# Miniprotein binders against q53ft3, part 16

Target 1, 195 residues: q53ft3
Amino acid sequence: MFGCLVAGRLVQTAAQQVAEDKFVFDLPDYESINHVVVFMLGTIPFPEGMGGSVYFSYPDSNGMPVWQLLGFVTNGKPSAIFKISGLKSGEGSQHPFGAMNIVRTPSVAQIGISVELLDSMAQQTPVGNAAVSSVDSFTQFTQKMLDNFYNFASSFAVSQAQMTPSPSEMFIPANVVLKWYENFQRRLAQNPLFW

## First folded at step 18 (miniprotein)

Design A47
Fold by OpenDDE base, fold request of step 22:
Structure A47 (fold): chain B 195 residues (1-195), chain A 83 residues (1-83)
Amino acid sequence: as target 1 above (195 residues)
Amino acid sequence: SPIQEEFEKLKEEARELFYEALRLYEKGDKEEALRLFRKAAELYEEAAELAKKNNDPESYKRAIRYAMFAQKYAEMIQRELEK
């Protein structure tokens, strides 16, 4: 019914069905995973008025599972991309998976899908920034790129008094870089497709 | 208790039917899948009644949930067969 994809890994198409309405994928070496794709295989649709709540579970410092709601899949949206790399610091959410006595190795996380009524799903709040829209992904990538560049360039900043004379080289004032960064960020915030 | 034992029996039987129904549906045997989902729904409903008699509200809620779920699959398949 469901598939799970991590870039650079084999696709998983055999979820463990732990209950009539619950499916689980194991994600080994989860700390190296940035994004997970969850998708319907197309073999079994959701019944009318139902969808899937997608959860992520990782072991805390004590080895206890922490569950977080990532988002949803439905017949109308049969696939979704989730960012999981930044979720380790998040608080656990209510989840329907109970105390699964799964012998968890510390390096293995889980994706859980709970089949639920759409009305019930609408009352749930996913963790922030887990669901990645194409636009949001682009914006986040661009912002990270900008930050990376700014940090890199700024690391070479010196005062005029600290400059070593190099008449053969061209220099750009740091303020120019800052102004560029601010302007670019503003434009990006206004329209991610401004270019 | 005898009621609890019967509840567990019905629940497990219903679960087996539910899983088999899903498998059959994926294989394209929609008619048999439909039959099994309907039967599973009935068993879950019976289990729910036992849970109620046994004053077990959590088991009751779960059984009702699964009965509803089985019924929704049955309805889905029925609609597909009518097309």
Scores: ipSAE 0.789, ipTM 0.932, lowest interface PAE 0.5, mean pLDDT 88
Fold by OpenDDE base, look of step 21:
Structure A47 (fold): chain B 195 residues (1-195), chain A 83 residues (1-83)
Amino acid sequence: as target 1 above (195 residues)
Amino acid sequence: SPIQEEFEKLKEEARELFYEALRLYEKGDKEEALRLFRKAAELYEEAAELAKKNNDPESYKRAIRYAMFAQKYAEMIQRELEK
């Protein structure tokens, strides 16, 4: 349902679903991370009237996780960029992920997404300056990323008729996906704003 | 307690259905996903009632939350199928 992107790192598309309404990404070496992008994959939308509250977690001085609300993603704004470099200290809470059995290591932070009612989300206050760009700007990023993938992959598509005399179904070699991914990661590492 | 055991059973069953429903939805099997979300919602509601009887407000609240969530997915899928 969700993806997580850190510049210069591999994109994460497999969140750990720790509950029906809770998803978590691990961020190793979080101290070197300035920004994180959270985006919807487009496979499963939020139900009507629901969205995602995005949280960041880092260990406090006692090694306990401190969760801070970064912002939101919704069907209308399916991606967002958050600055986390300045959030390594300050006030936070254990809720909503504090009761969850999440493996923590000192060098690993986490992005948590909690599926919430939009009305409830409206009552929440994100930490200041966490949202770096308009959600709209990164909606464009997500869309461009997906379009880029689609265009790249589809350019290598072959029909079954081309492969064998029979069906007209189109096929894309599996290695094309890998090549796209590698190229995308490389470009992203070089220039996070290449799109 | 028997009530707690039954609660845990229902909760786990509902969760399994919920996750399976999500999986099926992603695979495009909307009809079966819809069915499972509805069933999950019912089980969560039953679990909620047990939690209430067991004087466990936190479990009650959570079960109700998941029931509503399952219902919202069901409603979403139903609307999609009606188009």
Scores: ipSAE 0.767, ipTM 0.927, lowest interface PAE 0.6, mean pLDDT 85
Fold by ESMFold2, look of step 21:
Structure A47 (fold): chain B 195 residues (1-195), chain A 83 residues (1-83)
Amino acid sequence: as target 1 above (195 residues)
Amino acid sequence: SPIQEEFEKLKEEARELFYEALRLYEKGDKEEALRLFRKAAELYEEAAELAKKNNDPESYKRAIRYAMFAQKYAEMIQRELEK
């Protein structure tokens, strides 16, 4: 139902569904993460009148786990960018995950999504500075993610003379990755929300 | 208690139907997904009645919430099928 994307990492598309209305993504090495994108895959929409409240939790919080409300995703706003690098531990709000038996690995942060009635969500206030709602900010974040992926993939490029033959491996020509990068960037400039 | 045991049994059955309905919906089997969401909603409502008889208002509220959630998916799918 949901995806989670961090710059420089593979997208996660298989949330742990911990209840009918609760989904969790693990974020290892959370200290290197500045922004996270939460989005709907498009395979299962929210029912009418419902949406998703998005929370973040640091792994080594003192006392009870503290989940901070970052913001929302809905059928009308199916993706959102959240800045997590400036969040303080212990500044959480009331959250729906405390009654759940969620398996948690130490030193791993988590993104939680709780499916809720839109009327209930309207009464919630996200932690300040978490949501990045402007189209320009979304475009900048997306462009940085795109650049990071291309630079990472390109750092492994080798000439055909440098290859070690391996019949069990598949290869992608570097120019295919470049063409995808250029096309995506062009599409993003035309419509920052096309994806 | 016998009431609590039956409540947990109904809740677990409803949950399994709910998850199966989601899987069926994802692969395009909307007619069967609709049937399973409706059945899950019925079982959650029965579980809610047991929680009420057991004087457990937290379980009652949760079961009613899941029943409503399942029914909202059923209504969504019904509208898709009527197009």
Scores: ipSAE 0.689, ipTM 0.895, lowest interface PAE 1.1, mean pLDDT 79
Fold by ESMFold2, fold request of step 22:
Structure A47 (fold): chain B 195 residues (1-195), chain A 83 residues (1-83)
Amino acid sequence: as target 1 above (195 residues)
Amino acid sequence: SPIQEEFEKLKEEARELFYEALRLYEKGDKEEALRLFRKAAELYEEAAELAKKNNDPESYKRAIRYAMFAQKYAEMIQRELEK
């Protein structure tokens, strides 16, 4: 029903089904993992009105599992990328995996998927910025590139009083760069994919 | 107790039918998968009645959840077959 993918590793397509509505993937060497992709294989959909709540579990300092809600997958959004690097020191969340007979080796984390009613899922709040939107990541990257370029270009700014004649060179007024930067930001905010 | 033993037998039978129904659906045998999901739902409901008679509300809630889940898969498959 589900797959789990970590960069540099083989995809996992054989979740441990620990209950009719609960699925688990092991993540060995979890401290080296920054992101995980959870997706539906397409073989068995959720029934109408249901979806999957996705959890991350890691052992705390006492070796006890700590579970955190990452987000959701549904028939309408059948894959999602979750950032887990910042969660390995986070606070636990309410979760439905308690009292389950889950096979776990020491020092491994787990991804848990709980099949639930969509109405029940709407009442749940994922931890921090665990979900990573590809559009949001593109927008953040683009904004950082813009800021970096503007700061670099402005570090070469000189007033006309400070300029030496250099007829073999071409110059661009600093306010042209600023106008371009402001216009690009406005267009990016309206449509992150305009370019 | 005898009631608890019957509850566990019924729950395990329902679970086995539920898992087999999933396998059949994945292989494309939708008619048989539908029959097994419906039977599993019936057995989960019977297990829920035993849990209620045994004053075990937690087992009752779990059995009812699984009955509902099996019923929703049955409804999904029924709609696919009517297309």
Scores: ipSAE 0.724, ipTM 0.903, lowest interface PAE 1.0, mean pLDDT 80
Fold by ESMFold2, look of step 18:
Structure A47 (fold): chain B 195 residues (1-195), chain A 83 residues (1-83)
Amino acid sequence: as target 1 above (195 residues)
Amino acid sequence: SPIQEEFEKLKEEARELFYEALRLYEKGDKEEALRLFRKAAELYEEAAELAKKNNDPESYKRAIRYAMFAQKYAEMIQRELEK
């Protein structure tokens, strides 16, 4: 239903569904992350009248997770960029994740998405300047992430003549990465918010 | 207690149906997804009534919320099928 993208990392498309209406992504090495893109994959929309509240959490000094509301995604705004660097420790909000048995690795941050009624979401206030809401900024951020992914994957490309036998290792043709990049870039140029 | 045991069975069955309905919808099997969402909604409503009998308002509220969520997906899929 959801994806999570960080510059310089592989996209996550398999959220841990911890309840019918709750989804979680793990963010290891979260201290090196400035921004996160949360988006809908397009495979399963929200029902009419519902949307997603997006939260960020890391372990605090008391050992209890502190969840902070970053913002929202909806069928009408299916992707959003959130700044997670500089969030203040100890600032919490009422959040829907408290009673769930969420598997959490120590010192790993999480993105949580709670599916809620739009009326309920309208009463919630995100922390600080977590959301990055400019279309120009979103397009630039997303383009940088796409370029980074393509350059990273392409740096491992080898020709068949350069390969050594490695039967236990799986490979993908570089052409697959190029096709994905071109298709995504075309969609982004037509609709920067197509997610 | 017998009421709590039945509640937990209904809730787990409803959850399994709900997750399978999502998987089927994602694969494009809208007719079966619709059937399972409707059945999940019915089971969540039954679970809610048991939670009320058990004086457990938090479980009641959660079950009613999940029933509504399942029903909203069922309504969405029904509209897609009629178009």
Scores: ipSAE 0.704, ipTM 0.898, lowest interface PAE 1.0, mean pLDDT 78
Fold by OpenDDE base, look of step 18:
Structure A47 (fold): chain B 195 residues (1-195), chain A 83 residues (1-83)
Amino acid sequence: as target 1 above (195 residues)
Amino acid sequence: SPIQEEFEKLKEEARELFYEALRLYEKGDKEEALRLFRKAAELYEEAAELAKKNNDPESYKRAIRYAMFAQKYAEMIQRELEK
């Protein structure tokens, strides 16, 4: 249902479902993470009138998890970028994950998604510095992500002569990825917030 | 208590159905997913009633929440099947 993306890391598409309405991604070495993208996979939409509240947790000085509301994802806004680097010294807020027995490793932070009614979400206040507010920061992040994706995708590029038949797999021509990349960059340059 | 035990049983059964329903939906088996979400909703509602009888408001609230969630998925799938 959900994916999580950190620059320089593999995309996570297998959230741990800890409850009917709760999903968790582990983020190892979270101290090196500045931004995280949370997105819907498109396989399961939210039911009408529901969305996802996105939380970040990190260990406090005592090793206890501190949860903070980052923002939201919805069917209408199926992805969001959050800055988490500045949250590591913040105070926790009330969160829906407190009752969950989630095993934590000190170096591992977590992204939690709580599926909630949209009306309830509207009453919640994300931490102020979690949203990527600056166009420059967003552009830099997006460019880095694009470069990372392109590099990742291109690393799998093979010539037709080098292809091994795999009926269970679909292949995308490298030129398609390049065209996508170029188009995306063009759109990003025109409007950094085009999506 | 017997009520608590039955509550836990219903909750667990409902959860299993809920998870399976999600899996089936992703797989494209919408009809069976619909059936399981409806059944899960019923079981959650029954569990909620037990929690109420057991004076466990937190369990009640949770069960009602999950019942509602299951119902909303069922409604979503029903609409998709009608198109």
Scores: ipSAE 0.764, ipTM 0.929, lowest interface PAE 0.6, mean pLDDT 85

Design A47
Fold by ESMFold2, fold request of step 22:
Structure A47 (fold): chain B 195 residues (1-195), chain A 83 residues (1-83)
Amino acid sequence: as target 1 above (195 residues)
Amino acid sequence: SPIQEEFEKLKEEARELFYEALRLYEKGDKEEALRLFRKAAELYEEAAELAKKNNDPESYKRAIRYAMFAQKYAEMIQRELEK
């Protein structure tokens, strides 16, 4: 239903569903993470009138979870970028992830998503420094995603002389991927909001 | 108590149906997913009644919420099938 992405890491698409309406992603080595993207995979939408409240949790000095509301995702805004670097010493907030009684190592935090009625979400206030509104932060995150995709795709490049015959497969010349990368990167540099 | 034991049994059965319905929907089996969401909603409603008999208002509220949630998925899928 949900995905979770950190720049420089493999995307997570298999949330741990801890209740009918609650999903969790682990974030190992969370102290090195500044931003996280939470998004809907598009396979299962929210029902009409519902959406997702997104929380960040880290273990306190006693190993107990501290949950903080980051913001929301909905069918109308199915992805969001959250800054978490300033939250790792913050005070917890009211949250729906009751006494889960989970134990964490100091290097593992969590992103929690609670599916709720939109009316209930309207009464919630995210922590004040979680919103991402900076064009520079968006551009940096997007550039790292572009670099990751290009490096991944290009690592599979072979010359025509190296190709193993595979008549049932479709192939794309590597320069098509490079041209797409360069065009996207140029447009992003000229207008970060073009998308 | 016997009522609490039956409540936990119904809740766990409803939960398993709910999770399977989600998996079926994601796989594209909308008709079976719809059937399971409706069945899960029925079991959550039955569990809510047991929680009321057991004088457990928090379990009642939670079961009613899950019944509503399952019903909303069922309504969503029904609309998709009728389009």
Scores: ipSAE 0.677, ipTM 0.887, lowest interface PAE 1.1, mean pLDDT 80
Fold by OpenDDE base, fold request of step 22:
Structure A47 (fold): chain B 195 residues (1-195), chain A 83 residues (1-83)
Amino acid sequence: as target 1 above (195 residues)
Amino acid sequence: SPIQEEFEKLKEEARELFYEALRLYEKGDKEEALRLFRKAAELYEEAAELAKKNNDPESYKRAIRYAMFAQKYAEMIQRELEK
């Protein structure tokens, strides 16, 4: 019914169905994951008036699962991209998965999908900035690219005083721009969602 | 208790039917899937009544939820068969 995709990894098309209305994907080495795509396979649609609430779960410092609502998938929106990298230090939220007896290794997180009534889903509030809209993704990408460049370039900045006895002015080596470009292009080629 | 035992029995049977119904639906056997979802819904309703008698509101709520879910699938399949 559901699939899960992490860039650079094999697609998962076999969710563990832990209950009639609950599905779980395991995400090993979750700390390296920035974005997750959750999508419907198209084999089984949601019944009318129902959709899926998508949760992320990671172990806290005590090994207890922390669940956070990422967003939703529906028949009308059968796929979504979620940013999870910034959530790994977030606060837990209410979730429907209860105490699952899952043997957890510290490096494994989970994506949980709960099938719910659309009316009930409308009352739920996802964690901020987890859902990446198509329009917002371009904006975020552009912003991230610019910020990445600026931060990278500025890290090489030196004052004129550090170079020669001269007026106060900051200098950045010209080759820094090239190095940034090459590195950015390499990462983009490997993973378009590396940001 | 006998009530709890019967509840667990019904719940498990309903779950098995529910999972089988999903499988059959994916295989394209919509008619049999429909039948099993309807039967699952009935069993969940029976389980809910037992939970109520046993003063177990959490089990009751869950059983009612699954009954509704099974019924929603049944309705979906029925509409598809009518096309």
Scores: ipSAE 0.786, ipTM 0.931, lowest interface PAE 0.5, mean pLDDT 87

Design P4
Fold by ESMFold2, look of step 20:
Structure P4 (fold): chain B 195 residues (1-195), chain A 107 residues (1-107)
Amino acid sequence: as target 1 above (195 residues)
Amino acid sequence: SPESYKKAIEYAERAKRYAEFARKYAELLAREAIKNNDPESYEEALELFREAAELYKEAAELFEKAAELYEKGDKEEAEKLMEEAEKYKEEARELFYKALRLYEKLR
């Protein structure tokens, strides 16, 4: 449902679903991370009236998780960039993840996404220095990136009927995904502020 | 005990949220089926979301009844209802995840 991107690292597209409405990405070596991008893959939208609250968790000096609300993603705002460098010494906020049995390590932070009613999200206040970028520009970028990926991958698609007798399934070779990713990496190298 | 009561109430509220979540996905799929004029492709996933929503709702009702029994001091019966509610919640979860996987394939 969601993707998570840190500059200089491979994109994560396989969140750990820790509950029906809660998803987690691990961020190893979190102290070197300044910004994180959270976005919807486009595979499954939120239902009408719902969206995602995005949290950042890091271990405190005692190794206990400290969760802070970064902001939100919705069907209308499907991507966001969050600054997390200043949050690694802040106070925790109220959060929905503390009741979940999640395995944690002292050197790993986490991005948590909780699917909630939009009305409930309107009552939440993100930490003050988390949002750093224009929502419209990055929303348009992530939408175009998803369109680009889908169109590129689809142009190489072969049905199972074209390769084997399973015509109800479509498959995309891993090479297509790799070529898309290499093109994305090239654009990042040309313009580090692209993201 | 106070802790058992609080646990039962928490589980009831959680199950209610999951019931609503599943129902909202069922509504989404119903609208997509109509929009795409393709009810047959959506039928299985839609029905799984609806069934999951109903089972979550049943689990929530049982958790609430268990909380009432804890308050009355009927600990043994309350624990029985907690166990029954958990079974319904687990079944609902399996249907919910299956529905999500089917829906993802449709997209």
Scores: ipSAE 0.609, ipTM 0.850, lowest interface PAE 1.6, mean pLDDT 79
Fold by OpenDDE base, look of step 18:
Structure P4 (fold): chain B 195 residues (1-195), chain A 107 residues (1-107)
Amino acid sequence: as target 1 above (195 residues)
Amino acid sequence: SPESYKKAIEYAERAKRYAEFARKYAELLAREAIKNNDPESYEEALELFREAAELYKEAAELFEKAAELYEKGDKEEAEKLMEEAEKYKEEARELFYKALRLYEKLR
C-alpha cells in the first residue's frame, strides 16, 4: 500500500503492517537523512473518507521513541516529501503508535502511517517545517534522488562486448535510462509540480 | 480494576475502528466490482472484508461487555469475555489481511 523513499537509499515498498490501520518503515542511520518521501503504491487506495497521517519516530535521550506528525497522504495527494533533519530537538506529540508494542532498534528511526478519517486528520497539526514547502527544496531533493538513481543504474551499465548471456535477465539500454533522466530533468525544470 | 476497564474500552474502540475500516473496504470493492463489470473477481475479497467487519463488531461488543463486568467487579467473567473477544479480533484480522492481499492482486 505504501512506499518510502530516502535519497541515496533503495526504495522501500514493504511496510511492516503492525495493525490493520498502521504501517511502519524502518529508517536506519536516520541522522544522515534530510528528507523522506512517503507515497502510495497505487495497489490499494484509501477507502472513502480516509487518508494517512504520517509520523516520524526517533529515539529520545533515554532511547524512547518520540513520535511527531509530519503530514498527510491521501488518494488525492498520494505522495508527500518531509524534511526530518531538523526534528531531533522536538518534543513528541500525541500519536497513534504509543499504545502499540512495536519492536524497535534504538538506533533506527521509523516512519509510521496511520490510516484515519479525513475529518480527524483535518484537526491535527503537523510539526513545523516538516513539510517541504519550497520549490527549491523540492527541486534539490528530486535532483539528488535522480542523481542517485542514475549513478546506481549506470554502475551496472555494460557494453555489448561485456555482456554475458543471461537468459533469465532482462537488459535495459543505458541510453533509455539517460533519456528518461534528461526528460525528467526537463520536465522538473519546466514545472517542478508536473506530477 | 480501573486499569482493566480502561483497557477493555480501548480494545472495544479499536475493534470498532477496524470494523468500520473493513466495512469501508467492502464498500470500495463493491463499487470497483461494478465499475469494472467484474463482480466475480472481487467477490472473495469483498466477502472477506464483510466477514472481518462482522467479527470485529462482535469483538467490540464483547470488549464492551467485559468493560461493564470489570466496572461491576466481575473480574473472572470479564477476563473470559476479553479472551473470547480477542479470538474474534484475531480471526477478523486474518480475514482482513487476506482480503487486502487479494485486493492488491486485483489492482
Scores: ipSAE 0.593, ipTM 0.842, lowest interface PAE 0.8, mean pLDDT 84

